# VHH binders against F-box protein At2g23160, part 36

Target 1, 307 residues: F-box protein At2g23160, of Arabidopsis thaliana (Mouse-ear cress) (q1ks79)
Amino acid sequence: MNSSSPISIDLIAEILSRVPSKSVARFRCVSKPWASMIRRPYFTELFLTRSSPKPCILFATVADGVWSFFSLPQYPYEKSSSASVAASAKFHVKFPPNNMRIGHNSDRRYFSYGYTSGLIYLYGDSSDDRSVICNPYTGEYAILPYLQRYRKTYSFLVFEPIEKQFKILFMAYLSGDRDHKILTVGTGNMKWRTIRCSLRYEIVSEGVSINGVLYYLGETSAWDNKDYDLKYDYAIVCFDIRSEKFIFFEIERFCRLINYKGKLAVIYFEDDVNYQSCLYRKKNYVEPDAINKLNVWVLEDVEKQEW
Below, E stands for the ipSAE of ESMFold2; O stands for the ipSAE of OpenDDE; V2 stands for 0.75 times the mean of E and O plus 0.25 times the DockQ between their complexes.

## First folded at step 20 (VHH; framework vhh_brivekimig_d4)

Design re6 (from rd2 with S57N E100Q; at its last look DockQ between E and O 0.46; V2 from the best seeds 0.00; counts 0 for: pae E 2.7 > 2)
Fold by OpenDDE, look of step 20:
Structure re6 (fold): chain B 307 residues (1-307), chain A 121 residues (1-121)
Amino acid sequence: as target 1 above (307 residues)
Amino acid sequence: EVQLVESGGGVVQPGGSLRLSCAASGFTFSHYSMSWVRQAPGKGPEWVSYISGYGDNTRYADSVKGRFTISRDNSKNTLYLQMNSLRPEDTALYYCAKPQWNYKGTYFDLSSQGTLVTVSS
């Protein structure tokens, strides 16, 4: 009587985490232990994690304004075997379609793209360029309403986690009388709305979105901010995606913004300066010091500005 | 408000043909790719076909490739699906699908009435 060792509850959890939710509900009726297991927060987490698309790395190649999207499965790096796991990239779709042109610039300053929560945002560099959101895996897309640009500007695709909405922030050029624009991606006709920002700055970093707040670095010294008694040349701009409000934190030096475990962190390098600004303004040239120290500061409280 | 109204469904014999139509309103039709999605009885939704905003790019599920043709008339805000060589397995409620986006990615709202296609001998 080979006592087939009962399938461990853990293994059952693993199996059930891979079945459709409807099936999981049915499996609750199989046994009390199963029902108990399914009710555990651990299983919920496991199920949600497993139901989430396998972490894939999305890659894109761009040639002549045409994007080719690929994905690679993220295999857990098993430590041991030197075997170059030749991960084969899976091709998904080319974008845009043939009759659609999206301006492409190799300079990130003039061409905006973003990816968040399965949505790719492409924004060209000219006033005539169309901005588009699309699914890089399937090719479904929507052309956004036309927005007149005065100059090359930054634009951010962001996701608001509470309302579960995508928004696109379009930053107006500083010399213009133009307010920033924001668009909510919805089911109906999308419209650009005007949002006011009291501080003038040049965007000098990519955006980092953390828990419904968009963070990026602005250079404030380039513009007349008479309404502000600014002490420093830079400020971290905090954009609350839901309320669509701006908060500003002055910072002394150019830095890198990162998401550190769900918190905003700034990285200072002694030699990490805004070289572009330095070149144009011949200001704040920091000679590379032999001793390159890296300092990391984590924002603990946004409201209190405690680092 | 976005409205999608499907029509053209019916009962046909195997090997027969149908042409489905979808009248779209409430959004700029040409700015969106469109798709057909179908749901057979007791089964989940299945993507059938894709068309770009200007109709220059089309894709098909393997199950319908060579038999179905998706097209659109942007001047009429209408999406079409020509279905030829119909098979019993094509029996389903067919939906016109505008892409939407949420935290899970791209999805299709299948809240429209759809149009029923029944292929039976």
Scores: ipSAE 0.829, ipTM 0.947, lowest interface PAE 0.5, mean pLDDT 85
Fold by ESMFold2, look of step 20:
Structure re6 (fold): chain B 307 residues (1-307), chain A 121 residues (1-121)
Amino acid sequence: as target 1 above (307 residues)
Amino acid sequence: EVQLVESGGGVVQPGGSLRLSCAASGFTFSHYSMSWVRQAPGKGPEWVSYISGYGDNTRYADSVKGRFTISRDNSKNTLYLQMNSLRPEDTALYYCAKPQWNYKGTYFDLSSQGTLVTVSS
């Protein structure tokens, strides 16, 4: 692995569950949906980014479109006293200012975020919300140029390592008649540029950026892709951040994507079954798979798609 | 191109007042939080004050709380710093600062001329 081992969202949720009920109640008074937000995949990225000389976990709570950012020291794996987690949390900033709101939604089609050290990107859950980039420690921010959207959208904060620039990729939902967009984060008056991806799919995973390439899983079966002669229901989409070009390769089943030692790895379990087909034919019976194994595949060469 | 032009500095006696101005161009001014940063002779830059894009949230360094007031006029693309009860320690070159982001994080580009404030005699 090229990077430090990430702390799983399940472990983070278990750590927070060890906070005394009074301490948990104090955190929940900030936002009713706070506990449910902790268990969702989007907090994995926010909690596992290092932002200081000492490793720490950044997390946020949201109430009525107002975000509060905190940090914790990196916590050892154990189910010890939850009071030590609450005592270690440091409040940084409440954002945005009181005349602006950025709503949260657990469905990533209606809410997007990205975080790197010193920069967070938020794209709210309503068509009248503003997209922002901000420093979660100081509250320094910029409101991004308006982007007309169809309600179901996805966006990604990505980093181009050769020219050392951030970009925001906005993927329009292809039921609408709107183009995909990209914005280079910079010093001037930032503008959205149109970008093309001819493959049609629904994005069904988080994005993983590795060495200047953004990877995510697309589900293609519900879309007409006649020009591609597709044989499977899924494709791994690869976006080269510098050239702003898309490529893809098909994959037979749903999988999860991770960064393993600077290379893309896919993870799936062989016991995954189509529960609707089983339920329809057997009525309330699903026979457990006799063998349940974790499969891991690592992409060795992204240009050749060699594993 | 982004331009920030500071003005309003000068020489003042201790206890006096000055009002600094910063004319901004080349970006949508109201969409950015803005800051003042100062640099005393022989010292590194010091953050002084912050104001949100609509002007409804302000913050100050402890060394200037109660004496300095940051404000902005978005119709004129202008940032202000009212400086009261000035002390010799406030002597510095003052910069108007717009947040920027690179791979190292959030930073301020202090390449403008700034405006010199001298508190003495």
Scores: ipSAE 0.402, ipTM 0.812, lowest interface PAE 2.7, mean pLDDT 70
ESMFold2 (binder alone), look of step 20: mean pLDDT 84; pTM 0.830

## First folded at step 21 (VHH; framework vhh_brivekimig_d4)

Design rf1 (from rd2 with H31Y; at its last look DockQ between E and O 0.57; V2 from the best seeds 0.00; counts 0 for: grease 26.6 > 24.2)
Fold by OpenDDE, look of step 21:
Order: structure tokens, then sequence, then C-alpha cells
Structure rf1 (fold): chain B 307 residues (1-307), chain A 121 residues (1-121)
């Protein structure tokens, strides 16, 4: 008869620290030791620490321009083998209000979103092209000043870690005005500011924000080269969020950008068979020795462009 | 500079009514949802009511639901809170609250003077 060792008071504290406060109040009546434990400053601290919002997954559904925000607890219910514990999503709010709509588009050039630290940025394919920031949990929101878009453009919600500011970067289309726009999220009347960019490019990747620098891949079309040689030139665009300056790294190949241990890394295949070229090649041309090598380069110094 | 000036507070008997006003300036009023927040003596701030930018959506704390009505006049840059059937527990400093955002999330700057509502027999 393995005498199940009584649950330690510390373990009980841990358990109780995770239950609603109303329940804690009831548990004070269970025993004198429990009551004593619950009254200790240690438990209060523990309870407050544990009452911190559990990491949740925020997700949204959109119907007819109305967004519904939901959250799911992130901690996988211990897969006990048998019972599919259907985690119920918690509904928070619908957004925007009834007189506003934010259209969704699968093309990110027409729809942008970002979420960080309780701030969600939405820029939809709506007729009025309005950008909005909001709290997806409570429904508080602000419409940002109107910004006219020319054709397909990207926008990024970025965070500057030193000044602890959010900024929204609105990218101009390559054939339009060379001016990007930036807005600092803060108190007062938010305003779009113009940022000049010396390079024209089409954004062809998602943004990666690392230590106050936004990275993304741009396709630099030699617009001037009349020669139909489809030579796609690419550049990694580095945007310093604090200084609001751009640095460009020319690269010869399409690559994927990732955050690797706090540094920018690029991933590319050396023998990128131009699938477009393959479409025109005769059915049976298998290049025998195509050593498909996956290459990973890590940017060590942004200023020196050292990889 | 963002300015929010609350008014309309006072002393009222239980069951009485008050109408609070908030004059807003320094930002495009209609672009923002607005809220009322109150702080009772010795207690933390409590959210009271929410209204969308155009007033088409409103929400209330359970404690005030059915008694309070939030409204706004964008032409006057003014937020209102009609408070009916007031109770002693409604005693608080009431703030007009514009949503703000920082690295910690959404917050209300309660640096305005607020307007004091006292419900007492």
Amino acid sequence: as target 1 above (307 residues)
Amino acid sequence: EVQLVESGGGVVQPGGSLRLSCAASGFTFSYYSMSWVRQAPGKGPEWVSYISGYGDSTRYADSVKGRFTISRDNSKNTLYLQMNSLRPEDTALYYCAKPEWNYKGTYFDLSSQGTLVTVSS
C-alpha cells in the first residue's frame, strides 16, 4: 500500500496560485494550514505572478470586412491519450464598428497586418484605404491618418526596442513616388512622415525584425535595361527603425530571410533551377549532378556587410 | 497636445442622476474609440464604458449596465456619460479616456483632472 505522500504545502500553493481568486477564497476553508499558506505574502506574490495572462494564441476570422478576434490557450492540454479535450476558443471582440469595414486580401500588397504587445495593425483592401490600430481584446482602436496608396504596397508594424516605440512603415510602390511613409505610434495626433529611399524595388518577402532592424527582400528590376533578359536582381533591405535609415545589400539570388539567434540569416539553394526555364526545357532533361545544396549565411555585421 | 477636460461631477443622493462631459482637443476625435474610466478612493482604476468612433457601438461594465449611457458628439469633440440610478459604490473620480498604445499594450492615460462623483445620502 504505497502511502501516497501527502501533497506538499508548496505544491498546494502552486496549484492554488493557478485557480481563480474566488476559488482561492473558498480553499481557505479547507484547512488551517491552507488558510495560513494563502495568507502568506509568498502566496500572494505567487498568485500574482501566476495570474499573469497565460500565453494565448490570438486568431481572427473575417467575414464581409468584419473581424472577430479569438484566443486559445497555448499550453497543450497534456495529451492524455483518450479525451480530445476540445479547447474552446474565447471570443473577444468584433472589429471594426458597424460603419467600417476592413477587407481581407490574400495578397499582402493589398492587405497588411501586424500584432505585437497587444497592438494590432490592420490595413485592408477597403475603398478608403484606412489603417487602424486596435486592441483585439478590448476593442479600443484608432484610425490612422489617411494615406493614399499607389498600386501594390507593403506596410510593416515594427518595434524599436531602445526607445520602445511602435512605428508603421508604409512602402511606396517601385514605380511611384520614391517616398516611403512612416508613422510613430504614440500620444497625440499621429502623422505620417516621408522617408526617402534611394533604391526602387518590389518587396518580395515578409519582413523580419531583429534588434531594431527590419529586413526584407526587394526585387530590383533594372527598369532601365531594355534587354528582356529576365535577370532578377535582388537586394536585402535593412531598415534601421530608430534612425529610419535604409541600407541595401545586393544579392544575386532569391533567398529566404530568417532570424537566426538574433541575427539575420539567408537561406538559398545553390542550384535554383529556374522553374520558368524548366517549363521550356524538353520533358526529359534531368541535369544529372544537380547537387541541391542548401546554403545558410548569417549576417555578422550589417554595416560592413560581412557574412 | 492631447487634452481631455472632464466636467459634470458633483454630489448626488442615491438614485439620483448626473451627466458627465468630456471636452477633447489635440487629436482627431472621431478617429478614436473613447472610454470612461473611474477610480474609487483606495481602489484601482475601473473601466466603465466604451464607445466607438462614430458611436455605433457601445459597451458597459456589468456594474453600470442598464444605468449608464455613453454617447458622443463628434461635431463638438465631446464625450458624455449619462449616469442614472446612482449608487454609493459609483462614487469615484471619473476620467475620459483616449486609448493609447506602448510596448506594454493598450493603456489609458489618466493624467487629466477627472471629475468627482460622490453618491451619498
Scores: ipSAE 0.448, ipTM 0.764, lowest interface PAE 1.0, mean pLDDT 83
Fold by ESMFold2, look of step 21:
Parts: sequence; structure tokens; C-alpha cells
Structure rf1 (fold): chain B 307 residues (1-307), chain A 121 residues (1-121)
Amino acid sequence: as target 1 above (307 residues)
Amino acid sequence: EVQLVESGGGVVQPGGSLRLSCAASGFTFSYYSMSWVRQAPGKGPEWVSYISGYGDSTRYADSVKGRFTISRDNSKNTLYLQMNSLRPEDTALYYCAKPEWNYKGTYFDLSSQGTLVTVSS
């Protein structure tokens, strides 16, 4: 069953017990979301017949509302060449076309993008509140149905793996009575549907999808959430993509969320602060004068659950 | 109901010209980039040309560059392909194509009738 009921304290304790609080570790950043299968600009038959996934990185540069998409092989060339030769990026397409602009903004509340399975979702800080889905290799695209935005928002491109559907979740900033919206990407008359989340929070993390559930961190301290008797300022919000229902559980501190081998993992810094949250709490912000240390744990032996 | 209806095909001699049309309905035509795809006898589908939703950006396969011109009229929900200097290798069933999306990415649904172009003496 899918429900929006709060997560038990036992589950919270289990999650926290799997992340050691103090160990000296560094991790290597990998661009796994961008290393998806490279697709050729062939049509339905060739696309389905010769799927040949190879490691690569898809990346973009953006200027004046125009995105340029490139790919870079994760392992760029054969051993017959010098390994010191820098890998070259392959240009694919500029997007959008000349009479449309999709600006970008580093503040995720005014700009969203997502990538999955060779599909890019873009929503920019534009007076037209335009959102699009496109193929970053060919520039094939569709403009999505209009959705008027009144306040800050976050949006997510998510994939439901059982029914194999893309959805776009449009989270309203909850300072008003505006409900959240969701759209199933399809071929016909796509329409925004209203969905409800009774917990109020500011979204303070990127989302991560694991096995049909979108996870993100919500900061609840500035909101009246009487029905939940909250003890902490943060909650991990869990959105079941298939049922379109929300549940949550509290977490003691600000953290970052990752998908680690099909499981949700949390990462935190000693003395970590959320800069966006500090804009509303300037009186209590302690600026860092010293180096904060990153705490990250990688399972060395997953069968023994050793770190 | 999304519907694409191609027309304007026929038999023409090498070096001749044809203009293909595609009437679109069941979706907001100007919101979509559109393409032409062709399928020669005994061969797989081949992408031919692309046009943006407002018609301000076009691209062509190398095999047709300089000979074919894609255009659209959004007030009539119609896509066009002007084909000049036709060659026997242009003989194919031509489809107009609207991009679709599934878990494998972007694809074209080529289930329409198409319009047959035959280039022979």
C-alpha cells in the first residue's frame, strides 16, 4: 500500500546506524547520471535493434538561454594512442531554437533540469514559464503544457520503473494555498494533475530516485506542522512515483542524499550548514573560518557490510 | 487522437521535383519539432530532415543537403518537404514524424500510411 504516514522512529534509527559519524574518508565524484547509454540518431528500428551502451559523460554549457550539449567518453580511446592525449568532446546540438530561450539559474527554486534515458527536461527562469523535454543528441523536442507559477518552485523529472513512465513533479513553494502538480509524459493531451502533501517544508536538497521512490530533504522549522509533532528541523521526504503519494521520516541534521548501490545513503559535514536556510536565520549563522571535514563512507565489502 | 497524413508522392524522372505535405491534428503542432523519415524498399528507416516548432531551425541528412527543403505552416498545421534534383536512391516511402518518448528515449511512431516517391525513367 502507498500512504503519506510518518516513518517510525525504528526506521530512522536503522538508517542512522548505517552511517558512521566520524571517519576520515574522501570519495571520487563520478557522473553516473550522465554516463547513461549513448544513443545514435537512428529511428525506431535501429534504436531498438542496436542498443550499445558504453561509458560516457553528457554535459552542457549554457549561454544566453542556449544550451550546447556534448559527450565525452569515460574511457576516451584505444591504447594505440598516448594516454596523455586529452579526450575530445563531441558536440551534438544547440538547444533551444533561435526564437525560444531557456535561461539557467544556480538557484534551484527558479531553474530546474533533469536527465534520464537520453531525455532532458528544462525549466528556466523565464517570463513565459516555459518547460520542455528534448533529446540532447538530436534536438527533437516538445513544449509541455503551460503551468502558471506564482512563487518559488522546484521540479523533478522522475521515472516510474514498473509502468515505465516519465513524470514531472512540480513542487509549489508552500507559503500559500497552491497545490503541487504532476504530469505524466505521453503522446496525447498531457495535463497537469493536482497532488497533495500535508507536510510543509522548504526543499533543501536535490532529489534522488531509487526503485520508484523520489527522496529529498525538507527543512520544516519555518512551518506550522502541528499534526506531526516534529522533533527535528529536517525530514527526508519520500515520494512514491507510481502511487503519487508522500511519506516522510525525520532526520536530525542537514545532509546530502545519494543512491548507493540501490540504497539511500546520507552524507554530512561536521558543522554543516545550509546556506539557503541561513538567509532566513542570519542571526544564528556561524560563518566558517576553518576547514570543515567531509564524512563519507563507502562499503568495502557489501556482503559483510564493512566500511 | 494524434494523426499525421502524408501526401504529394508520385512517380518522377531523375532530376525532377516533388513537394510532400503532411497534415497534422490531435496535438499542438507548433509545440513540437518535426521530422521527415523515409524507408526505401528492403531497407530500414532513414532520417531525412528536421525542423523546429517555429520553423526557424532546420537540419538535413548529408544525402539530401542542398536538394531538399523542409518547411512548416503552423496556421495550417502542415509540414512540407520540397524535393529537388531527385535521384533513383531517393525512391522510398516518406513519413512525417512527431517525436515521442518512452523509457528508451526519443522515437518516431511510423504507423501512418506515408506517401510513396518513385524516381525512375
Scores: ipSAE 0.506, ipTM 0.854, lowest interface PAE 2.0, mean pLDDT 68
ESMFold2 (binder alone), look of step 21: mean pLDDT 85; pTM 0.849

Design rf2 (from rd2 with S57N; at its last look DockQ between E and O 0.59; V2 from the best seeds 0.50)
Fold by OpenDDE, look of step 21:
Structure rf2 (fold): chain B 307 residues (1-307), chain A 121 residues (1-121)
Amino acid sequence: as target 1 above (307 residues)
Amino acid sequence: EVQLVESGGGVVQPGGSLRLSCAASGFTFSHYSMSWVRQAPGKGPEWVSYISGYGDNTRYADSVKGRFTISRDNSKNTLYLQMNSLRPEDTALYYCAKPEWNYKGTYFDLSSQGTLVTVSS
């Protein structure tokens, strides 16, 4: 009869720290030791720490321009082998209000969103091209000042960690005005400010924000080179969020940008297969001994462009 | 500069009514949802009511539902809270609240003076 070792008081504290406060109050009546434990500053601290919002997955559905925000607990229920615990999504709010509609577009040039630290930014393909920031859980929101867009544009919600400010960067289309726009989220009348960019490019990646710098990939159109040689040139665009300055790294290949341990890393695939030559070859030709390499480069110094 | 000036508070008997007003300036009023928040003595702030920019959507805390009505007049940049059937537990400093955002999420700046509502027999 393996005497099930009594649950340690510490374990009980851990369990109770995860129950509603009302329940904790009831548990004070269970035993003197429990009551004593619950009164300890340690438990209070533990309870407060655990009462912090559990990581959840926020997701949205959109129908006819109306967004519904939901959340799911992130921690998979311990797969107990047998019972498919169907986690139910929690509904929060519908957005936007006032019969406003924010259209979803699969093309990121016409639709943008961002979420960080409880703030969601929505820029949709709406007739009035309105941008909105909101709390997807409570429904508080602000309509941002109107910004006229020219053709296909991108926007990024970014956070500056030193000044602890949100900014929205609106990117101009490559053939339009060379001026990007930036808005600082804050008190009072928010205003779009103009930021000049020396390089023309089309954004071809999602943004990655790392330590106050926004990184994304741009395709630099040799628009000036009359020679139709479709050489796609790319540049990594580095935007310092605080200083609002751009730095550009030219790269020869399309790559994926990731945050690798707090540094920018680029991932690209390299093969020795000349696909152009393969187009003229017989069906099912596989080049023997093709070397395929996955390359990962980590940016060590942004200013020096050292990888 | 954002300014919110609350008014309309006072002393009322249980079951009485008050209408609070908030004059807003320094921002485009209609572009923001607004809320009322209250703080009772010795307690933390409590959200009371929400209204969308054009007033088509309203929400209430369970504690005030059916008794309080939030409204707004965008032409006057004014937020209102009609409070009926007041109870002693409604005693609090009431704040007009514009949503703000920082690294912690959405918050209400309660730096305004607020308006005091006291419900007592």
Scores: ipSAE 0.445, ipTM 0.774, lowest interface PAE 0.9, mean pLDDT 83
Fold by ESMFold2, look of step 21:
Structure rf2 (fold): chain B 307 residues (1-307), chain A 121 residues (1-121)
Amino acid sequence: as target 1 above (307 residues)
Amino acid sequence: EVQLVESGGGVVQPGGSLRLSCAASGFTFSHYSMSWVRQAPGKGPEWVSYISGYGDNTRYADSVKGRFTISRDNSKNTLYLQMNSLRPEDTALYYCAKPEWNYKGTYFDLSSQGTLVTVSS
C-alpha cells in the first residue's frame, strides 16, 4: 500500500464522505477524468459481476499530469452513509512513472482520456505525440506506437460491442489533412491505421458512444466543404465503430449530445451560444436562467435521421 | 510475433541465489512495463514483481520483498530477476510477463515455457 504525497488517504476519505451514495454528479468536482471514468457504461457493467463480490468504484485525483488511482470496495445501493465509504478507500498506484511525461488540460483538444475495465487511455501534451494505456490498479502499461500528427487533436476511446474490441480514434486537425488514425487495442495488431472522413470540421463537443456508434458535434463553417453544399454551420458526426465509417447530418445550431436510454438526444437552450462560449462554460457552470428555454430532441433513426 | 524466453532456473539449496533472464522480441520492449509471475506445483499463478518501462519504478509481492530484485536492460531487450535467500516456498515455474488487454481488462499470457526453480536440500 502506497500513499500519494499531494493527497492523503485521509483527505480523500473526507472528500468521499461528502458524496451521497445515489449521486455520482457531486464527485465530478474532483476532476473531469474522474467523473467520466465513473459514469461510463462499460465501467458500470464490470462493477455488477456474476456472483457475490462487492461492487467497486474506481476514481482518480489528478495533479500536474500525475494520476492517483483509488477504489472503494463496497457500494451500498440503498444506504446514504458517507462514513463507511471513506473508511474503505484503497490507494493503488500513481501514474505515470518517473521519466515519462503526459500533460493535463481541460481542453480535450490537447488532452484525451478514457477508461474501461483494466484499461485507462491517456494522451497528453507531450513533445512526441504519444499515448499510453495502463491498468489503473497495478500500473502495468504500454506506450502506444508513434503517431505523427499536425497540431492539436481530439481522440476518443470507444468500444465495439459485436467483436468486443476497444479502439482509439485520433481525429487530425483538418487544416491540411483528412487522414485520421485508429488503433484496435489488443495483442494482435496494435498499429495505427489510416481512416478518412471526407467532411471537414472542427470538433466542438465531447463524444458519446451509443450501441457501437460514436457521436460528436462538428462545426463546418470555417472549412472548405464545397462537395457537400452545406446549409448550416454544424453537423452531428456519426462514426460506426465496427465498420470504421463516418456519416453525418446537419443540425441548425450548437447543441450538447447525451445518451438518453440508448438513443442519441440533443439538448440546447434558446440563448445558448457558439463553441467558444460552450467551452468556456464546461467548468461546472449552472444556468439558472428562467427565461432560457431548454429543448430536447431524440434521434429515432440514425441512418434516416428521424427525430 | 511476441516472444518471451525465460532462462536461468535450476536446483539450489535453501539460502542460495539464482538469476533469471527473459529475452524479449517482437515488440518495443522499453515501451512496456514488465512483470515476473510464478506458478508453484498444484497452485495458481502468483504475481512476483513489476518494473516500469525505463526501470525507474519497481514493486514486489510481500513474499519476496527484500530478497528478489527485478531489473531490465533495454539495449538487450532482457528482463532479469535476481533471487537471493531462496526458500523452499519459492519453488515454482517462473514466467516473464508482458501486459495485454481485452474486454475483461489487463491480463498476462503465460503460454511460454517458463524456467523452473527448485529449492531443496
Scores: ipSAE 0.498, ipTM 0.843, lowest interface PAE 2.0, mean pLDDT 70
ESMFold2 (binder alone), look of step 21: mean pLDDT 85; pTM 0.846

Design rf3 (from rd2 with S52T; at its last read DockQ between E and O 0.34; V2 from the best seeds 0.00; counts 0 for: pae E 2.002 > 2)
Fold by ESMFold2, look of step 21:
Structure rf3 (fold): chain B 307 residues (1-307), chain A 121 residues (1-121)
Amino acid sequence: as target 1 above (307 residues)
Amino acid sequence: EVQLVESGGGVVQPGGSLRLSCAASGFTFSHYSMSWVRQAPGKGPEWVSYITGYGDSTRYADSVKGRFTISRDNSKNTLYLQMNSLRPEDTALYYCAKPEWNYKGTYFDLSSQGTLVTVSS
């Protein structure tokens, strides 16, 4: 196998910045990995607001479960120092308040968040934690209705573009008879509704929303899915946000999902592995300069699964 | 279904005090941060103050800081605004505000009657 240089974070960011999309992208910028091991992780979530009339970057630093929200009038990729970014940033608010607990975990199966259009969703996986929606500029918030949670749950903040509704999709870890839930964000009494997805899997990617459809990668190998006659260990799950229906199609390998010119694209390297699952199986590490090739496939028709 | 009913407004001389109340129903009151918003005649709405759902933190517009105190009683589903050292520029229709969200972000629905505060010689 011929080796080549790995794709840089800067190139990926450039590709994402040129894709037409109504969604916002989130980039994780953290200090050196070893700094996170000595006490606690300090990471910066970057929220690119592609639809804003005034371009801005909203970012957050997280320490001990407390989020500090800041904004910049410019992209931080032109500066490589956290101190330089902090000196130019405008502070808005810390969240949550002192007497509210939101669990925090670097493993996204135990902690989720989402951001769009001045709404941030924070999800704590632990039974004592509360899920909230808030305005990161003002701290205005609502605690979401109670939802009994178990283990490795995952949730997504999604946008339905026809009715102009945000929804929060909660995907339960299917141990026992727990159901997936969905909540429409809006006025009045927000309520969780039961939603059905009969395929069982572990969610192993972040979601990508394109034209009213949420896409994510599921790993099906640890589950009994006899009714589906599955040939491979992975499936791309497609959730139509308006109809609230799931469809699936299999793929052979772990991959990353992106929005490419309004269509779903799959990116993988021939030796790439799911880094999220390495904690539970074995360590598979691709050397930074060992990438053979970059493969990109574009989904042409989601209903017919044509590529 | 959601109802916010303001009361306690009136006419007062400069330097006087008033206490506004807001009775809330139709939602889990303690789960929401709450705000007071005011609107002077012929002008747009102005945010006045904010309190967390459990009352542990407050914030104020610079124009009212040190003179106004927001509080809440979650057992009575009631929000309060104590207004001291009132000035003529505090004259406005005062609204109790619950945050709502749509595709443009956070907003306040100011469709209630509000309660009128008039500070006049």
Scores: ipSAE 0.514, ipTM 0.852, lowest interface PAE 1.9, mean pLDDT 70
Fold by OpenDDE, fold request of step 22:
Structure rf3 (fold): chain B 307 residues (1-307), chain A 121 residues (1-121)
Amino acid sequence: as target 1 above (307 residues)
Amino acid sequence: EVQLVESGGGVVQPGGSLRLSCAASGFTFSHYSMSWVRQAPGKGPEWVSYITGYGDSTRYADSVKGRFTISRDNSKNTLYLQMNSLRPEDTALYYCAKPEWNYKGTYFDLSSQGTLVTVSS
């Protein structure tokens, strides 16, 4: 009487993928179906992906363009002193390797980096403009296909939570290349695809990814946007990662974008200015008033643009 | 399509040597770090060795350090594993492994046939 375990094979796979390899070996002897399942490429994949360390805090130090990745164990209950936590840090890998140079720059247009769901993305201005993805724990990496850009611009590693895909959005300097590029991280030869951008802007913020949408602030005033009746100098750019479509919301002033409880929020002080714009365009800084009010607006509905 | 074809496996006595090869196609070989992974009978997959895209850095599992040497020839799109001083515990299917990424992290697709190494007296 083959007591069909009431537990689905998938669930068993999930459980076994979380146990030490030594234990997995033992479980091969439990039943023929289990043995078969463990031999499947799917299980191997699961096992290897989960052999990654328990939820840990990943941090990196950067020296001369070389990243050193470390992790700290997350102990739920121990109020460990800062000193004890540092002592428990585990070194993983240095990246890039010795024969690989990724140009480091304080300007994110010339050096882009991102981290999401255990994946590191690095782009640096070097003689060969290289985009690279890597595992910060093990050092596995892939150099992405070469992408020639007219001018240096921002690139973003993003994650689509529904389809569970990583994508890299490489922005165009719109006076030159005119089109954005996007690459889906996957198996085989990854390729850059072109995404048309109808609105011209300069990116003036870091990207914020929230629930499958990438948000960043664009300055539109420096560009000819004849197709748009723009009233303001700034727009929030919303990139839907799954559909790969852009939505634009005008905003009255420079602001900072944050994730507030899973929603996009804009934060600004009355005297907030675009620092980069001020530096390059010699715009006068607004003197801070004695009373500076912090304003927070939360986007409640992206489609309706309700704040 | 990414293809990895392993070869060079066989039966060898303890203390013997084998050289494994992996022919890679369907991707820019030099753009990827590569690894060897093995799976012994009744055991889970075990990482064996790692090499950078240009071969400037290598890593080994403790179990094979000093005995195995990973190398690559990018002009031939070929990965190698020189195995010396083989032991019975080295008996396994050996896979050439290209790193892949999904939402769970980095993984190796071990769907290739692999090459069987049997170390027995």
Scores: ipSAE 0.884, ipTM 0.969, lowest interface PAE 0.4, mean pLDDT 87
ESMFold2 (binder alone), look of step 21: mean pLDDT 83; pTM 0.822
OpenDDE, look of step 21: ipSAE 0.837; ipTM 0.950
ESMFold2, fold request of step 22: ipSAE 0.390, 0.495, 0.457; ipTM 0.809, 0.854, 0.832
ESMFold2 (binder alone), fold request of step 22: mean pLDDT 83, 83, 83; pTM 0.829, 0.827, 0.826
OpenDDE, fold request of step 22: ipSAE 0.876, 0.882; ipTM 0.967, 0.968
ESMFold2, last read: ipSAE 0.464, 0.449, 0.396; ipTM 0.839, 0.828, 0.816
ESMFold2 (binder alone), last read: mean pLDDT 83, 83, 83; pTM 0.829, 0.825, 0.826
OpenDDE, last read: ipSAE 0.878, 0.871, 0.878; ipTM 0.968, 0.966, 0.969

